# Designs tried in a protein design chat: VH-VL binders against Probable D-xylose utilization operon transcriptional repressor (gntR). Part 39

Target 1, 226 residues: Probable D-xylose utilization operon transcriptional repressor (gntR), of Paenarthrobacter nicotinovorans (Arthrobacter nicotinovorans) (q8gal4)
Amino acid sequence: MDATSKRLTRTTVASQVRDFIVMEIAQGRLPLGAPVREMEIAAQLGTSQTPVREAFRELAALGLLESRIHVGTRVRQLAEKDLVEAVPIRSALEGIAGRLAANNYHKHAEEVRGSFEAMKEVAEGGDRRVFAAASTTFHRSVVRAAENASLLRAWNALGIEVMTILAMASSDIPLDDAAESHRPIVDALEAGDPELAEHALTHHVAAYLPATAHSNGGVDAAVQAS
Key: E = the ipSAE of ESMFold2; O = the ipSAE of OpenDDE; V2 = 0.75 times the mean of E and O plus 0.25 times the DockQ between their complexes.

## First folded at step 13 (VH-VL; framework fv_tarlatamab_arm2)

Design t8 (from s7 with heavy chain L107F; at its last look DockQ between E and O 0.11; V2 from the best seeds 0.00; counts 0 for: pae O 8.2 > 2, placed apart)
Fold by ESMFold2, look of step 13:
Structure t8 (fold): chain C 226 residues (1-226), chain A 122 residues (1-122), chain B 109 residues (1-109)
Amino acid sequence: as target 1 above (226 residues)
Amino acid sequence: EVQLVESGGGLVQPGGSLKLSCAASGFTFSNYAMNWVRQAPGKGLEWVARIRSTKNRYDTYYADSVKDRFTISRDDSKNTAYLQMNNLKTEDTAVYYCARIPYKDFFHFDYWGQGTLVTVSS
Amino acid sequence: QTVVTQEPSLTVSPGGTVTLTCGSSTGAVTDSYYPNWVQQKPGQAPRGLIGSTYNKHSGTPARFSGSLLGGKAALTLSGVQPEDEAEYYCLLYYGGAWVFGGGTKLTVL
């Protein structure tokens, strides 16, 4: 028997429930503002309510779910203001990630290049939410290439998939063009150029700002022109 | 209701050629990458080739074991994918399945055909 | 050559829990490899169970779940039933190409 048969615990199940709910939100099967019921999720996943409740608490801490007394738990509605506030933080974290990843790229090249190719593939279908998930996977691969566990934890806590969904909802850019806009990141990493990788990531993350924030002033200080 | 039906298998001598077809129904064929996967008798599954949608210029990918010998193609007007197999070798003997990957949904192999047998023997 | 590694065989009692793993010769398996799980019952064509690490195909029973554990993709079956006796293949994405693992034969006694 596989020695890993005992590794699953209530906490492990809770992590899987969390990831399931994040994916449902990213894919649009669980819309922003939609009610989320503990018993329904538990039944759907074949688990008890305890790990689901734990996942809900984690997702609320991440800002993806919210609860109101007498109203229940829902997927949080996010406003343009939330995106404007989050982009500079993401930009700073990913800038650092790019600089560090350029020095480690050879160990991660297959993963980063593969996630870039996957992003180009899903762009073909024209589904912006599926693309947002693939884009998030690509950016996570770059952050992993930085080989900095603290950075990865901070990045993971920022709600990147939801942020990307919001950005894609406000944009009509063809998804093939959106996918290709990531090529400068890959090129900088392949060149082993920390400064170029930092700039490529910082510039790319700035494109996630809503058009109204970008055009009306109040543009985040970390945002930079193309 | 999604169906994938392979055809064109048969007995071929080494060095010969065959063309497999995968007829699709129950979905918008042009929204899906199509794949060929093979299984030699008594062995595991091996991915063979993939073709992307028409909108993306029919980009193709091949396993190293079949590069330069096999060609994947598609005809969206007939909802059909093809695998042209040239210079066949005895190790190409297998059941050949077609499978799809959604572009608009999950990035996964969701539906498979029932397979067609290719036997390369002299 | 890239090798995707699975346990050759596992045994579980009806009602038990088992976890199948999927490793890559190139390093840790992450969501960047879009792990897929495919089931093939004796004498039948394969069918997709899970894609993109966690995502169940329509008709995949609730007792199946996908995850990433210890640098590998994992398929966990909780409350295993006799009809789950099958071969289970992991499939990983390597930038355009896919590579199957060797398969795990799951025996339900």
Scores: ipSAE 0.563, ipTM 0.788, lowest interface PAE 2.0, mean pLDDT 83
Fold by OpenDDE, look of step 13:
Structure t8 (fold): chain C 226 residues (1-226), chain A 122 residues (1-122), chain B 109 residues (1-109)
Amino acid sequence: as target 1 above (226 residues)
Amino acid sequence: EVQLVESGGGLVQPGGSLKLSCAASGFTFSNYAMNWVRQAPGKGLEWVARIRSTKNRYDTYYADSVKDRFTISRDDSKNTAYLQMNNLKTEDTAVYYCARIPYKDFFHFDYWGQGTLVTVSS
Amino acid sequence: QTVVTQEPSLTVSPGGTVTLTCGSSTGAVTDSYYPNWVQQKPGQAPRGLIGSTYNKHSGTPARFSGSLLGGKAALTLSGVQPEDEAEYYCLLYYGGAWVFGGGTKLTVL
């Protein structure tokens, strides 16, 4: 991507840098384990180092980049295995979250519905990266609606943001369909049905995970166990 | 640079009406929920109302203290939020601030305007 | 009526550490309340510091941190500076409405 010519619009230059790096990684142009240099990225994007550094910090927080003393910043070695292993865990955690959230939905309806609608709007824009973020926001709203701190911590530890970004970047699923696939979750929560919510979330997570996650049968086992 | 500029404040009699405006610049307006927050002289902050753009409609919410008297609205084509205030009371006297929340990412009152003073007095 | 409670005032020495708390009358504060912290200096407009419990605004100094503590939202200042003297408001989200606390006046002596 000849990133040099696109005038970075005032979405924080940092966010654009972040998105750029994520796409480079997702498309294999920036391999896992590869060094990432602030100056090089800045030069490629025609920006200063400051927003790049900010982006690096954000990406490090998300677990996509890692910085080591005297080694510099690198793309984290995310083994495919790590992502595959995380899928059934995510499914289980979000299932639990759905069950709990269904009982608390009246307190969180605006957040959940709002994030769902926002996700649908973003889908119309056609940007898969932005959609991934919106999707993550929706799922996070559901997990938060569970009002379980341990659950939220566990969920956060899986690196859902990175997983979702990578999944959406590599997927050919239309974004409108992807957005609509969340409707059963919202409907179940609105109905105040814990079992239905658990089921909807578990199946959703299992269905829209990277194809590589399906090959190990772990997702199916998780769905059946839920 | 992100900017929020409030206008429309002034002196009004009890029972009167006033419409405030919040002009936004430096960001994608439609990606943010807009809020009105007021501060009576020498008092704390009070949340008044919020409006968020959706695909089909605007989602609005009000504090109980202003419900049915105030109406929050927005024009995304103009990057402006509004607060129509009807049946004003002396207790509505305050500096009125507009503040944005990036509802698509996380709830955060990150940017505020400088405020506009509304004085309700006989 | 939901009430959000903060310390009316706190005092801290320059370079010291201070923690402000934000409690809810409805029960323990969790991430579901999306705790926010806003700073206001005398004669100035409010400024957002932290949202969603932990998320710092880009302009928020590193010495500020948000957390949950003992069923309350908390704002911790480590290495307090004289310029940190201000009123600090927390606000919590209740399914549509935001509710501000009464604010904490932080004095740096």
Scores: ipSAE 0.012, ipTM 0.518, lowest interface PAE 8.2, mean pLDDT 86
ESMFold2 (binder alone), look of step 13: mean pLDDT 91; pTM 0.933

## First folded at step 14 (VH-VL; framework fv_tarlatamab_arm2)

Design u1 (from r4 with heavy chain N31K; at its last look DockQ between E and O 0.47; V2 from the best seeds 0.54)
Fold by ESMFold2, look of step 14:
Structure u1 (fold): chain C 226 residues (1-226), chain A 122 residues (1-122), chain B 109 residues (1-109)
Amino acid sequence: as target 1 above (226 residues)
Amino acid sequence: EVQLVESGGGLVQPGGSLKLSCAASGFTFSKYAMNWVRQAPGKGLEWVARIRSTKNSYDTYYADSVKDRFTISRDDSKNTAYLQMNNLKTEDTAVYYCARIPYKEFLHFDYWGQGTLVTVSS
Amino acid sequence: QTVVTQEPSLTVSPGGTVTLTCGSSTGAVTDSYYPNWVQQKPGQAPRGLIGSTYNKHSGTPARFSGSLLGGKAALTLSGVQPEDEAEYYCLLYYGGAWVFGGGTKLTVL
């Protein structure tokens, strides 16, 4: 391999470790607040500690891991407060994404519809964490359809998988209903209507807010989450 | 343990029909989508058909190569999936596998049967 | 006609590292296509290795890892063993339908 391929391979390994850890947190296999050991992650992934340590630094910078002197690294104890803070930001980013994606939908229709179909299929299994992952994949496909690399990077930095899990923890909405609640987004995109798509995404994401954060007669966030 | 056992393969003339069965055990069959995958001798794998679970009204999906000739179905009371193959062609000659997707660990093809051979020849 | 493309064959030395790729004729492969990797040894039924891009089946050795790389799904084997010599298929999801790649014959010399 040339030097470019070798450098990319090493960077890719650290990125893969990062994505693995995010998914483990989102799926509950690394519980919130739990210690995370570099050697254990390296063993699980069949890699050295170097890319794992790099991934840990990145995740700490993103606020998903924290390191304490003489205690080590652990998953940060994310809570309802983190959801209340992040949802307005996610809502704004996804609103922009919907508006832009409506203009590009024809190029991304297969991907967006495919991820919507996958979400409906996963709802059948009844596993809320698996559904949250499929929901996140759907939203990412919409953000990807916006064709804005800066937007996608900003969106990814919010820890969307973990955010969706937190929203699901506050809700007992039937998963089939949760999946179907995404249909207005698809319909707006297929219509090519930027304003409607922006509205559909903004309000869908805003419904992730816990009921305790809504005031003045809004729709129950928990019943509309995911 | 999870097991998938295909049966019903054999020799058939072009234009003929054949019905394959996939008997399942070791899991709650009605909660899973079921798939057929085939492999012609010396060739690669080709996905053939999928049928969803009861809650999705048994929605079905087919590869273009078999649309309108093959029909996938299931009988949840017998824990069995079926593939009805009509108007068979020589290029349908293959080992036919039944495969499962476990929704609890995302969309994977995790368990496969041992396959049943279908030969379409004059 | 949707085509999923893999290298027809690759060779690697024992202990080496190799990456197999999986491309789509419709565009870049993303997590929306739920890439799967399946191993098949001669005379045997296929077995699943990785699904949903990254997720290993419980029996999948640690040396296998999945990723998205350069608009393709990728399967990386680090520290390749002689028993890894096999045919490897990728499989992509297209909204209810699945399409296999042509397979990569991995030779371990």
Scores: ipSAE 0.569, ipTM 0.797, lowest interface PAE 1.9, mean pLDDT 84
Fold by OpenDDE, look of step 14:
Structure u1 (fold): chain C 226 residues (1-226), chain A 122 residues (1-122), chain B 109 residues (1-109)
Amino acid sequence: as target 1 above (226 residues)
Amino acid sequence: EVQLVESGGGLVQPGGSLKLSCAASGFTFSKYAMNWVRQAPGKGLEWVARIRSTKNSYDTYYADSVKDRFTISRDDSKNTAYLQMNNLKTEDTAVYYCARIPYKEFLHFDYWGQGTLVTVSS
Amino acid sequence: QTVVTQEPSLTVSPGGTVTLTCGSSTGAVTDSYYPNWVQQKPGQAPRGLIGSTYNKHSGTPARFSGSLLGGKAALTLSGVQPEDEAEYYCLLYYGGAWVFGGGTKLTVL
């Protein structure tokens, strides 16, 4: 058991609040554009407003929440522009992650494989927001398998949750097909092939670009940037 | 109201067979994965098996302790899940619960039956 | 064989706070394992409390919360009530299969 996996990371109350809100958004209990009140969240979680505010700041930085003067805090309305800008960066980061993870896969096989199977299960439910969350969980497991803390931080800061929700909301791809599209990633990792894993992830992430971006050469730009 | 009702439990000799049923009502059965979980007397809970409906078939998983001996199945037209238990052992003695997991939500066990007792004894 | 580990027993006073943990022999528990928490009172069937690490069931009291803590899944009870005395089980998901922890007996004194 790698000593790094036993690292007692102190989970702060703020982190718990953050994760809770992310899940609420991902699962559709907090709709896009919906107001989010600090007091209500605090009450629901049985905590004070201080950690909730911290969580809100973090979530704003992640692009999931937005705060406006006199309007309050709301779940952000996701824009296509966000996806267009973020996808090339995500592609690069996850490409690196895949290369690294391929060498470490055996240590993380249960997590990666489990999250992949879970994603397939929720795909049958037909809820795109739930699927988006499961997809994010899977990709996160791959990034964790890279065993690079800097990479994970950068990846988390990119707002993958937002990106994935937007992608799923704007796509008509059947969720079972969407789930299956991750199989090449798993196969590459299981094979322990860094180059194949990088390629699989880069191409997979590039597909998150909206159709309009594809027509403008956005896919080529994303692939070239990787 | 959501209901899960287990039946088919009873006394059986080692090496014998028994088939359990879980009758579901109050929800769209086909939209949920069904699980069997057992609890030996005075012991903890043990997951036994899961079945999920797919577009073309069923997806099943088993605990290693029951693999190749137990078969989970379902009939969506009857809103019923089944557990065929073959080559029963004394260690299979337990209350057997059925529990559902929704597809449209993240994976969680939300409803449980009251259980049916299976006793394997000579 | 994957083993899920819980505290065998914990004691808390009424109105107090207690945290139950759930660890995996495979490594750190993450949201990829979709931690679930189930409550069972003596002579009763199990009851689901938390799913997918953080998500409360509709009947779960607000004083219950799920989280990840130090590489483990955690269930926190804030403002414990006498009726919360029960056995609490965690479940972790391993690619289609579920594995129960040994359960934690929570005593409210």
Scores: ipSAE 0.560, ipTM 0.800, lowest interface PAE 1.1, mean pLDDT 89
ESMFold2 (binder alone), look of step 14: mean pLDDT 91; pTM 0.931

Design u2 (from r4 with heavy chain P102R; at its last look DockQ between E and O 0.45; V2 from the best seeds 0.00; counts 0 for: pae E 2.3 > 2)
Fold by OpenDDE, look of step 14:
Structure u2 (fold): chain C 226 residues (1-226), chain A 122 residues (1-122), chain B 109 residues (1-109)
Amino acid sequence: as target 1 above (226 residues)
Amino acid sequence: EVQLVESGGGLVQPGGSLKLSCAASGFTFSNYAMNWVRQAPGKGLEWVARIRSTKNSYDTYYADSVKDRFTISRDDSKNTAYLQMNNLKTEDTAVYYCARIRYKEFLHFDYWGQGTLVTVSS
Amino acid sequence: QTVVTQEPSLTVSPGGTVTLTCGSSTGAVTDSYYPNWVQQKPGQAPRGLIGSTYNKHSGTPARFSGSLLGGKAALTLSGVQPEDEAEYYCLLYYGGAWVFGGGTKLTVL
């Protein structure tokens, strides 16, 4: 049992609250733009407001929540600009993750393969928000497989959940096709080919750019620059 | 109201065959994956098999303990899932439950049937 | 063969708090394993409590909560009631197949 697997720190109450809220957003129970009240969350989870506030701060940093003076906290209204700025960074990070993960895949094969299969199952359900969450889970499993804590932290800071939700909401791609588009990543990892994995992930993530960004040559520039 | 009703259980000799049915009502059957889970007397739960409808076919998975002996199937027009059990062994003795998985809202086991008893004995 | 491990038994007082854990022999349990929790009372069929690590099913009391803790899935009961005495099973997803834990007998004394 590799020491890295044991390093998953004890989940704090704040982290539990965070994860709960992320799931609520991902599943559409907390709609984009909807107000989020600390007291209500605390009541729902049977906790005090302190860990909820900590969670809110973290989620704000992740780009899922926004707090305004006198207005309160809300689920962030996602903007196209966020994708344009974040996708190249995500592409670079996941490319690195792919290279590293390819060397470590055997240790993480069950997690990666499982999350891929789960994503395929969810795709059949037809809910894009649910699919976004499953996709995020899969990509996270790949980043974890890189066994690089710094990389995982950087990746988490990008607000991948938000990015993925926005991408799925703005896309007309059938979810089964969207799910299948991840297969080259899995295949590359299974092959233990770092270069192929990097390429597969970079190209996959580049597709998250809005169509408007593609027309401006931004995708090719971003991919080439990465 | 969501209902799952298992049937087809009974006494069978080792090497024999039995087919279980799970009749579903109260929901859109085709939108859910169906599972069989068994529980030997006084023991824990064991996942047996799962079947999910796809656009063109069915996706099935089996536990290693029943692989190549059991076949899970479904008829969406009848809202029924099946478990064909062949070459039954004494260790297959259990209450067999059907359970649905929600995959429109991730992967959730939510509803279970009351179970049907299968006894494999000489 | 993948093994899912749970505490064989736990005891808690009424009104107390207890946490059940679910570990995997394959490594740390993450949301990629889509942990589920199932409750079974004596002589009854199982019922789903939690899915996908955190999500409560309809009818699951508010005192139940799912989480990830120290590389394991966790079920926490806060304000335990006498009726919560039961066997609790966790399920983990492994690429199409599900694996049950051995179950935890929760006694409320």
Scores: ipSAE 0.302, ipTM 0.734, lowest interface PAE 2.0, mean pLDDT 88
Fold by ESMFold2, look of step 14:
Structure u2 (fold): chain C 226 residues (1-226), chain A 122 residues (1-122), chain B 109 residues (1-109)
Amino acid sequence: as target 1 above (226 residues)
Amino acid sequence: EVQLVESGGGLVQPGGSLKLSCAASGFTFSNYAMNWVRQAPGKGLEWVARIRSTKNSYDTYYADSVKDRFTISRDDSKNTAYLQMNNLKTEDTAVYYCARIRYKEFLHFDYWGQGTLVTVSS
Amino acid sequence: QTVVTQEPSLTVSPGGTVTLTCGSSTGAVTDSYYPNWVQQKPGQAPRGLIGSTYNKHSGTPARFSGSLLGGKAALTLSGVQPEDEAEYYCLLYYGGAWVFGGGTKLTVL
């Protein structure tokens, strides 16, 4: 195998390792604060340690893993302050994604519609952690439809799955309603309307802020599900 | 222990009808979506139909190969799912499995029945 | 007309490692397709191994793992045992409907 093929294979494996680790966190198999060991991940995925180290460094640089000299690597603890900081950035990125995706939707329609339907089906089960993972999968499908690798990398860096888990843990919103609240996004994309898609995503994501952050009245409240 | 037991298979002529049953036990049946999957002799698995729980008004989904000929239904008071098969064709000959989807551990087919054989032949 | 493609057969020695793949005719397989893996031994009903790409069924041995590799869903068996000789099916979710792959016959010799 030539050097270009070997480099691309290693990079592709590293991105797949990254996505795997994010899903393990979302599913709770890697709890917040838990150690993450290179050799264990490599064995589980049938790969060498090199792409795993690359994934670890990327995730640590982006704040999803914490790597401490002489202590090791573990999943970072996240809190409400992390939501307040990240949600506005997520809202802007997903707004851009919606605008771009509307122009590309025909190539991604099956994936986006499929992930929306899956989210509705997962809501039937009533497990908020599982719903958070399905919601994140839906949003990732929209970001993929933007066909902008830089945007996808930036979006992935925000710890969206973990933050969605935190938001869902703080919310009593019925999961069926949470799933249905994504329909305006799908409708805007199917219409091929960039401005409407941007608006739908921006407003949907902004609703994840704690009530304290965007409201002065009432009890401490959870953000809308996604 | 979760159990799914299919019944109602048999020999039918082309153009005929047959109704399969899947009796469920060991779980709260009304909380789960139920599926039919078939396997023609010597062939692979093919998903046939799905019916969602009562919370979702028993929404149904079908493979294109059986759409408009097969009807999935359920009776939660009997813990039983059904597959009504009309206008049967020789290519419908298969072992029919009942399976459920577990949403608590994501979307996956966790429990399967033993299957019931449907033979469509003159 | 959607086709889910698997290797028709693979061979591995006991103790070896093998990766089965699952591709879609519609493009790259992502987590949006909720890949499932099902094992079927001769004369037996199918058995669920993995759902939603990575999620092991409670009875799935530790040597099985699911992943996304190279635009396909993948099932990796590390330290293969003789009892792993079986047919392995993947299935993908396409907005309400599921589509099975053709199955991979794994021979352990």
Scores: ipSAE 0.532, ipTM 0.768, lowest interface PAE 2.3, mean pLDDT 83
ESMFold2 (binder alone), look of step 14: mean pLDDT 91; pTM 0.938

